# VHH binders against Dynein axonemal assembly factor 10 (dnaaf10), part 3

Target 1, 357 residues: Dynein axonemal assembly factor 10 (dnaaf10), of Dictyostelium discoideum (Social amoeba) (q54e33)
Amino acid sequence: MSALGESNNKQNGKEILHNYVTKKLTSQPYSCQWIPTSCSVVTVGKKTSGGISKGDIKIHQLEFDDTSGDPKLNLVYENEFTNPFRCLSFFKQANQLQQQDNRKFITGDFNGQISEWDSDICDIPIWGVKGAHQGSISAIDAYADNLVVCGGKDGTIKVYDTRIKPNSANDNNGNNSSPISTFEQTNKSNCWSICTNDNNIIAGFENGDLNIYNLKTNSIQSTTKLNGGICSIDSNDRSNILNQFLITTNKSFISIASFNNNNNNNIEFKDYDINKEPNQTIWSGIYSPWNKKDNENIFTIAQGDGSVSMYRDDCKLIDKVLVSDLPILSLDYSKDRKGLLCCISLKKQLSILISPC

## First folded at step 1 (VHH)

Design b7 (framework vhh_4orz_3)
Fold by ESMFold2-Fast, scan of step 1:
Structure b7 (fold): chain B 357 residues (1-357), chain A 125 residues (1-125)
Amino acid sequence: as target 1 above (357 residues)
Amino acid sequence: EVQLVESGGGLVQAGGSLRLFCAASGFTFSSYAMAWLRQAPGKRREWVALISSGGSTDYADSVKDRFTISRDNAKNTVSLQMNSLKPEDTAIYFCAAKSEYDWLTGPEDYYFDYWGQGTQVTVSS
């Protein structure tokens, strides 16, 4: 069975975003994503037992009860690993709805290790780098079938190619490859957010720095400072991530950035306040992959007040739903079923939402 | 200079109430998650309650429905209202602050950016 994610929900003339099913988890998830070509969600995070913290990977399949037809999240895989996981990325393509069938994902953990997993197996990583960062990897983004970009608490950004085989003879510490590029800053601000493609990296930092790097010249192109730590960055168009991108911050606002005449030194920022009292962290914001068909920009944000809100161009609210009484940390749109989102909260919950678009 | 200063502790009889206060200075309070943790004699430090920068709250199972955490960003204070106190609640209570992003590690990791010195709460039977 499957959910009809393209359903239109309206009540009192308003499009309705709603909670379809929520499940309490035995671990704290920090990131969630739909597995390509499936109705399954992977979550990665932390499980603490007897004072010891370990990494946790769970896969849940969205199913329907044979008697009631009610949705349910069925646990189909779980395992524990040495290091708690912080972030997760499947490989993005220039056109996410027409992407190749790649069911591999990358994790970044609190001890600075990157690992690549096959979602059909998961028991052991198929690629990885130990000590990729000093301290936590706070952001990770994967592009095409081989490019991995990670940022961490040490303030660096590193770029890896998963096609480079392990060097077991010279680096027996478990390192599988060296970075093809490293970008450093003197101020050592934590890199909280990354958005990449094969031409550029956009990186956001705790201190509000927003840096754009050119991968072809291996150099920084621009830097701008926002009035808040940059929690997430996403682009509606991965073929040109600099055309327009969404930024969420820890100061109760989001920003929509765009480049005039493709001049990456002339970025226009439009800031929108999201309920400033009390101050809240807007943990994540993502563009709908489905809006490319309709030639409109639709995005959804994960809020510190436990809400998920959906907007169209110029931050016009479509709808808002309260999912948890604790922050929502991560969101993902299904690329296989229009209208399905998954999200996780600090209350150890995994939720599936039905969106009106 | 960062300071977290707790107050409001003391001796109370079982079934009674106390309200703890924490005054913060030297950092951008409104951007930090705030927590209360406690340590009983001979036991490990454990988390009790947290409040995010946005006001969302969470509680340890042992204090759920009895304790309420709140914050006042205009005064840079966080408070813990403790009702229906039990002898098992006897501990030194600590105020702690953590960048909300770093809160992803969870309160049970005890990795906080700033700590108060603690205030003693004693619940007599």
Scores: ipSAE 0.022, ipTM 0.413, lowest interface PAE 6.3, mean pLDDT 83

Design b8 (framework vhh_4orz_3)
Fold by ESMFold2-Fast, scan of step 1:
Structure b8 (fold): chain B 357 residues (1-357), chain A 119 residues (1-119)
Amino acid sequence: as target 1 above (357 residues)
Amino acid sequence: EVQLVESGGGLVQAGGSLRLFCAASGFTFSDYAMAWLRQAPGKRREWVALISSGGSTDYADSVKDRFTISRDNAKNTVSLQMNSLKPEDTAIYFCAKDYGEWEFSMDYWGQGTQVTVSS
């Protein structure tokens, strides 16, 4: 339970976005996601003991007391690994609400290693690439059942196919898996954000570069510079990630971008100052996989002030909740239960939020 | 081991200036973002300023245009220049190291340096 646990989440008799349960963790999480076909959340991050930092994977199950109905986060798995983990991705599908049997996830760590894990058996990676990047992997995105795209501090973007395996199934430390594509840039800026599908990669960089790559031609398709480092990218439709996508920045604004087929494939950007605070970081932003009635898009952002805010089309605020006194870094919608979100903060907290939608 | 040592705090009158320093050791300083956080009596800790490994900066709205964060990679030092100080800036100021350019972690806090602004 957090210091925010007793927040009354009714305003003028309406249900609002509210903190349902918060649990303090024994490690610092950097990323959180719901495990497909479950009520469980995986977090990955860093655990420091005796001055030594290790990687940490935890799985918590959202449970309810049979008598009171009170929510609780029950720790069902934890383990420590050599390298601290920075980022996490389950395999995205074109239809995000499709019943998904693939419960494997990919991690990127601070030493440049990618690893694939089975969330039902997290003891040993089932695939990986050691030395995928020089330095930290800062962004990772997985698509379908086999495509992994990672971006790192070295300014490169690398694409892997997990079906290309060594003769030894567990030889992920041999550095024998080669990328199917590598994209390098002239100004080696840290790749902070990636959004991918079978056809395109959208990558955002610390210096504000937004690059779009075509995976079929293995070439850069477009480059644009925004006035802030690009912290996250998410698509409202993974079957065509270029239809519309959400960009969050470290300069207190977001951009909603759309690909205009009637204007020679030019990208149209609509910028919104969300926080009304200059120089605040908006760490993450994601589209709701629910609530597509009347062609409205709903998205939620994770803010440096410790808030989570929900918006509709044209960036109209639905509601905002203060979750922590430190930044919220990561946010994920449940694809199995409408209205459930998970998020983590730099105060070593995992929170479950209830969405009014 | 990671060690962060803050200095430069003290007593100053409202409208005055102070410069805080953080000396870092035990890691490759140039590879990590550095941050300043503060905790006032009876209040929660709050983030004040951040500088990435590449030099980009970010500030809490309460200190924007008054505080400037900078780093010296040759000396493994991060500094906070505080101008136009207000009584509400009174707090213990902490230096924090992070693994990522825009991330920070309280596991790598220093001991802190007290700043008191009298009215």
Scores: ipSAE 0.006, ipTM 0.280, lowest interface PAE 9.3, mean pLDDT 82

Design c1 (framework vhh_podentamig1)
Fold by ESMFold2-Fast, scan of step 1:
Structure c1 (fold): chain B 357 residues (1-357), chain A 117 residues (1-117)
Amino acid sequence: as target 1 above (357 residues)
Amino acid sequence: EVQLVESGGGLVQPGRSLTLSCAASGFTFSDYAYGWYRQAPGKQRELVAAISGGSTLYADSVKGRFTISRDNAKNSIYLQMNSLRPEDTALYYCATGEYWDLPYDYWGQGTQVTVSS
């Protein structure tokens, strides 16, 4: 079964998912997200100059040209930092459309450091952990204003509470907090993807391992192996035990997973081929926050061929748009304005897309 | 000192296959991203294929024909090239860099691939 072999009718026969504005950046972004209660997008990544790689944070505001009325991305903030940034997360809530006034975000960098930033004042981090991982932090997810879960090249998963202040006695310059939980693997693999809530962590690994951890018991709950490295995990409902979720892989398929009973022991996977060509990386997949009430899940994926594709819950294609000739790495839905998505590509581009949902 | 040494190039007829190898030394092999680039006469170097922790990407001109792979135990990456065409003729370079980056930081000296009848 292939999702690309199926299509839904476009609204009135017209293409409904489209590229609204694209801007070339002076840095390579690796992650992008909408800032809550705004029309602004933050991107984090790497700026290389003279053989030296630095971290880069940019904020662009979606505006309209006074003369033409055309959309534009206005750079309202940029700064460079010591370490290149790899990943980014705002704090997620059980209800994504609940008024989100928390404009703080967490970054993970290539040197294993976590930092917390206030998007209104990005000049210095307000909290951080140096040496959270040995090597790069490859995945980060933040929840309920204080919980930060990170995974990295060293194959570990660490959980931090931003309310816990560093112990000054053993602090290598004042900013190292201890994790409240650490999960290690025997067969260490890079942790590429994390999805969390108050009770559970779902972690996906380069080797195809998918692990579910219980935070209350501090133990592994479930292990499964997929036939491809797990690039992203997203849940349409974070209020429960993360019992329904979307997984994207580096082997041209996605998986939609659910528990087949309420005992948390059995997980049913439905795999869908996205591309007839083997070994395409599907870098990211996210659920739309806007269609939960209609008993219909809509999700969008970022593809290695440079396209962004939107699907219904049964993996029926709604629409597809080609955004870049290089992979799309990251996607985010606006939670303030229905129908706005942002995405970034390996071609140093930030794009705003208009979506039917 | 990071070193990359390419091998496996040669002269082949159209439709045949070649496997290029890149041996890496001077660093922890599994921590880095790797890529194959090529440069035809009079053109700039272009990315052919890249691998980073099991994620792969390919240039549209080689998708379905070329496969990139890695062997961490041998500190090597490979480019399996099937159904070779005259337009694949180029000097092929191995490169490495930071995770998730297109590899640009360290380059090998290159291996020549010529596809001719």
Scores: ipSAE 0.012, ipTM 0.316, lowest interface PAE 8.5, mean pLDDT 81

Design c2 (framework vhh_podentamig1)
Fold by ESMFold2-Fast, scan of step 1:
Structure c2 (fold): chain B 357 residues (1-357), chain A 118 residues (1-118)
Amino acid sequence: as target 1 above (357 residues)
Amino acid sequence: EVQLVESGGGLVQPGRSLTLSCAASGFTFSDYAYGWYRQAPGKQRELVAAISGGSTLYADSVKGRFTISRDNAKNSIYLQMNSLRPEDTALYYCAADFYEGTWEYDYWGQGTQVTVSS
């Protein structure tokens, strides 16, 4: 039995990705993330009772049983809110492992509202925007300490600065702020995925459109069409220069896009098939923040077949674990404890996984 | 292209049962929430039943009479309708949404007519 994954996770000489603990939840989570500077996971989602759908926020702390020493997920906070939550983002930095002490997170809900929460309190949002989108907010990415980028079912992308005063003098929580930028599409496809830094937004759409926007010029920089809806986008480096990003799709493939900015700014896409029959959605894919050595990046994907799979840079499989008999929707690496991942499934489950790397 | 095809409708007498089927294609079936809606002439479309993962939801008008189920291996959802009433007469639609969401479904079938009359 290992204390927090810091011992050797080899079994019979193999490096093993394994399910460390799984807990059934009383609500359906749609997104999960580790709270910075903690061993706690926040999940956001939906609780339906008596025909009424409400938002649900839960915080679980990874602990060890006093008698058995076995890992357990202890519920330390839960609350219900008016609107079901769709997506969640803590504030990301250019360096993912340093200066990770901002414990505020942003939610996007199915009714088009953005809310900012302090994970140490949670009871009332500290900032927000009502009617940010028409219909669901499908993607949200928070960057630095104040930038919020959201994409919605209405096909728009909106950029907010949490420091901008609300437009409504009668809203005590700052729920009405104007976006600093809005990007509209002529093809009103649902914006399923967003990845941002100081200079660029990369947005992926249900119809397969992948758009890169320049935040300094407030304009589109490039458009590419992939052969599947784009479920997630993650960057191996969020510095002021885009290097490489991981794209997952709803057509049983992922793409690794490489940006060469020495002289030509050309983007190369490499597609890799993931178990094509039956077709599966690859709901999420994220780079490990811990493995930044010498051209070898490690990434992990969340699969529609209920599996979580870990790969090296050229899509070489390290290991795969079956976590659920229903899709895994969301996945996050701990930035405080090397080798810990959290994920959630459509089976109302929160799982902690131990990574061999 | 995502396609939903309903079947199993028809004319039945009050008190009888029908099973509606919805066959889904063009996407990963297990990734979606599913619902049955109905629309009677001159009325707005209303939710009848929904299923997402391990959870089900029913309209008060059908609770205890209708049962929704899914079969991921067959890419199908079903609506078992017992103790049918004349007010159940409507065009029944199958709908699919990318997530267990707000019941604002993204994809709709063409519908199957259910008529309950003597």
Scores: ipSAE 0.014, ipTM 0.356, lowest interface PAE 7.7, mean pLDDT 81

Design c3 (framework vhh_podentamig1)
Fold by ESMFold2-Fast, scan of step 1:
Structure c3 (fold): chain B 357 residues (1-357), chain A 119 residues (1-119)
Amino acid sequence: as target 1 above (357 residues)
Amino acid sequence: EVQLVESGGGLVQPGRSLTLSCAASGFTFSDYAYGWYRQAPGKQRELVAAISGGSTLYADSVKGRFTISRDNAKNSIYLQMNSLRPEDTALYYCARESYPDFGLEYDYWGQGTQVTVSS
């Protein structure tokens, strides 16, 4: 109970990552994020009813039982939509802890549609693009209240500005906005991961391609091939150039990449084996917003074995906790309360973890 | 030139076992997740089992009876089916799945292999 926003979860002098509460859901979530300025988590995914798969959005509020004082996840909103949702992004800022009170989020679905939602009123999208991609939108990242970057199974990356509305004079284009930029691959590998800011997009692909694009010049800046499909990309600092980023792969390793300004802006990669089991998928990895200093970088990863692991700096393990007997697919740090993490698993579970930092 | 080829289906009596195999070619096998699906006449295709790295997922109707496995050296996945029931009768498909998708977005499907549990 006293652990909410506190890092006082030590046992025998060790920093411990705690399983705080887990709730079984009536749907399969694929992505979860904390709603800004709240203790609520949004999950998006799939609900199967009568043999038909539909989209599902749920919002749960972290509360405490009046009698026991135990934590509980109270369902405060749910609704079903036509297409299952794959990915979810709130708008990021250069400094996550200075994030404005923007409670809008973007979803990408398995039918190539982007939708913008107000988390306080999720009944109808406030903006959207039908046919943004051919097939699934596999990755989405939103930045600075208006920039949306999406990657799809069609191998393309598209950039949208939510301030640009569809041409209302043409009914055939009523739900379609044009991208301000499109980037295509030489091969059509699925774009599984995206991380963006005002200047750069970093995109990771199923075939191991890692591409960095410059939004100011609308051109590719660098290409690298990693020895594994790139499941997630996150940056510890989204100001200026994305100088350091965390990459997770489907080959049991992660990579920490940094721009070296002293060496002609070359990217240096440091690879770390997480498990000796071959082909373990590390589904997601995110930097903590609370310890963003050169010697205090903290990140957490979601593993295919059902565990969540937390690290400092050069992949120094803080703690590891087993959350599920099925993969953990998505993670998010609270930006409002230090020490809160949410995650979801393929076992239709939403869990809240208490972080030691 | 991506191919998935299923084999091992057949006619069996209730309570017996079958092993299905799926041989993959035309791509790097170890880079992907795989699923076994089945479709009975007049019904929708349903997920039976999935495997991604060392992690497995099973439909409730087959838990404890079926086991999915992979052999990366042989570019193959397997479905070991024990204690077969008449309701397991279906055309069984192997699918290559996009990470992290299970059951919604597939790159490639095999042609299927028929399993009939009768009498």
Scores: ipSAE 0.052, ipTM 0.462, lowest interface PAE 5.6, mean pLDDT 83

Design c4 (framework vhh_podentamig1)
Fold by ESMFold2-Fast, scan of step 1:
Structure c4 (fold): chain B 357 residues (1-357), chain A 121 residues (1-121)
Amino acid sequence: as target 1 above (357 residues)
Amino acid sequence: EVQLVESGGGLVQPGRSLTLSCAASGFTFSDYAYGWYRQAPGKQRELVAAISGGSTLYADSVKGRFTISRDNAKNSIYLQMNSLRPEDTALYYCAAEGYDFLSPEWYFDYWGQGTQVTVSS
């Protein structure tokens, strides 16, 4: 028999989100993720020199200084590539904590190319599709060991199987490895956000369209319009992404949504205003992989004001930390160590945060 | 041709005020975030103030003394500097970073030429 949650929070001591270590990078990162079964973070982005922009991949390992014992981010790999990278995804599993067996990641670049990388090597892509999209790939999500879903500036969503080899003879004509599915909009809008599993895709667009696709029937299941561009989508359960998912927008609000098949395929939304100022971009939002199945839905968001904020059920603030003077674009939870997050900012910084949960 | 042009620098006595202006051309002004950076002799460039969407950010050394603002109708960014100190002496640069999800072009490395601010008695 316990007290109310507010009394329990006081008994639990400090619930502080803390900037543990920050490192300035030589490139602008646009996405960051923890490498499974490691204390390493991969960042992908852009390096500009003499007016020429190239792709950049860096891997940093979280270590401790031998003399001081202070945390540090040690650069263990970096390389430059022809096209600047926009987005990054490791393969998500039905159980979020079971990523240990797959250390491969997918990148989407500004020229519409998808590439698959082995995080232990990175020098040469192990799979890829040139001309996967016309123009930039703005969103990518990978599931299990072979499913890749990407969306981009051309307004299409394409589904690939990494087991199917690309046709090396083609150049941007749509025949360079065929997608297993393609979904098109009636009105073209940039696909900014994707969340997938083997049954469904949830896609968010710049114009506020939110579409749900059924991969078993290869058809659209639902379409709804929000009052802001949809910057990110994440699910609290990758085995059933429609049960509950988090949407962040460029209009200062987030939504926690659930799909109800018993109500004519309708989506139920709970909207929360994060900032009183209109048009703040909430670049990313992710559920903790450490949430307990018994009704725990902790999530963290990356904000345009340079802050990272952590929430519990019903969007109750746990804590907020100012990480950078410029927007935080991407963040990720460690699946190997509870309480570690990584994030990157437009100030060319990689930060490791300690989470109270 | 994308261009950022700073103006308003000069020699000023401690405790006085200056307003720096940054005029932007060659791109859609409202699609970009803007920052003021400074570089003192023998030091690295540091961020002074940034304006991004609905948010403004300041370095601790200038917080409460400097104010960044934007005027979309005039395609201009301003840095109002109050209660100037000798340690504020530096070359001040305007910079822009694109947040355009529809365009692959990113131009954060579009820096102005800089405007010198000297605070001395």
Scores: ipSAE 0.007, ipTM 0.236, lowest interface PAE 8.7, mean pLDDT 81

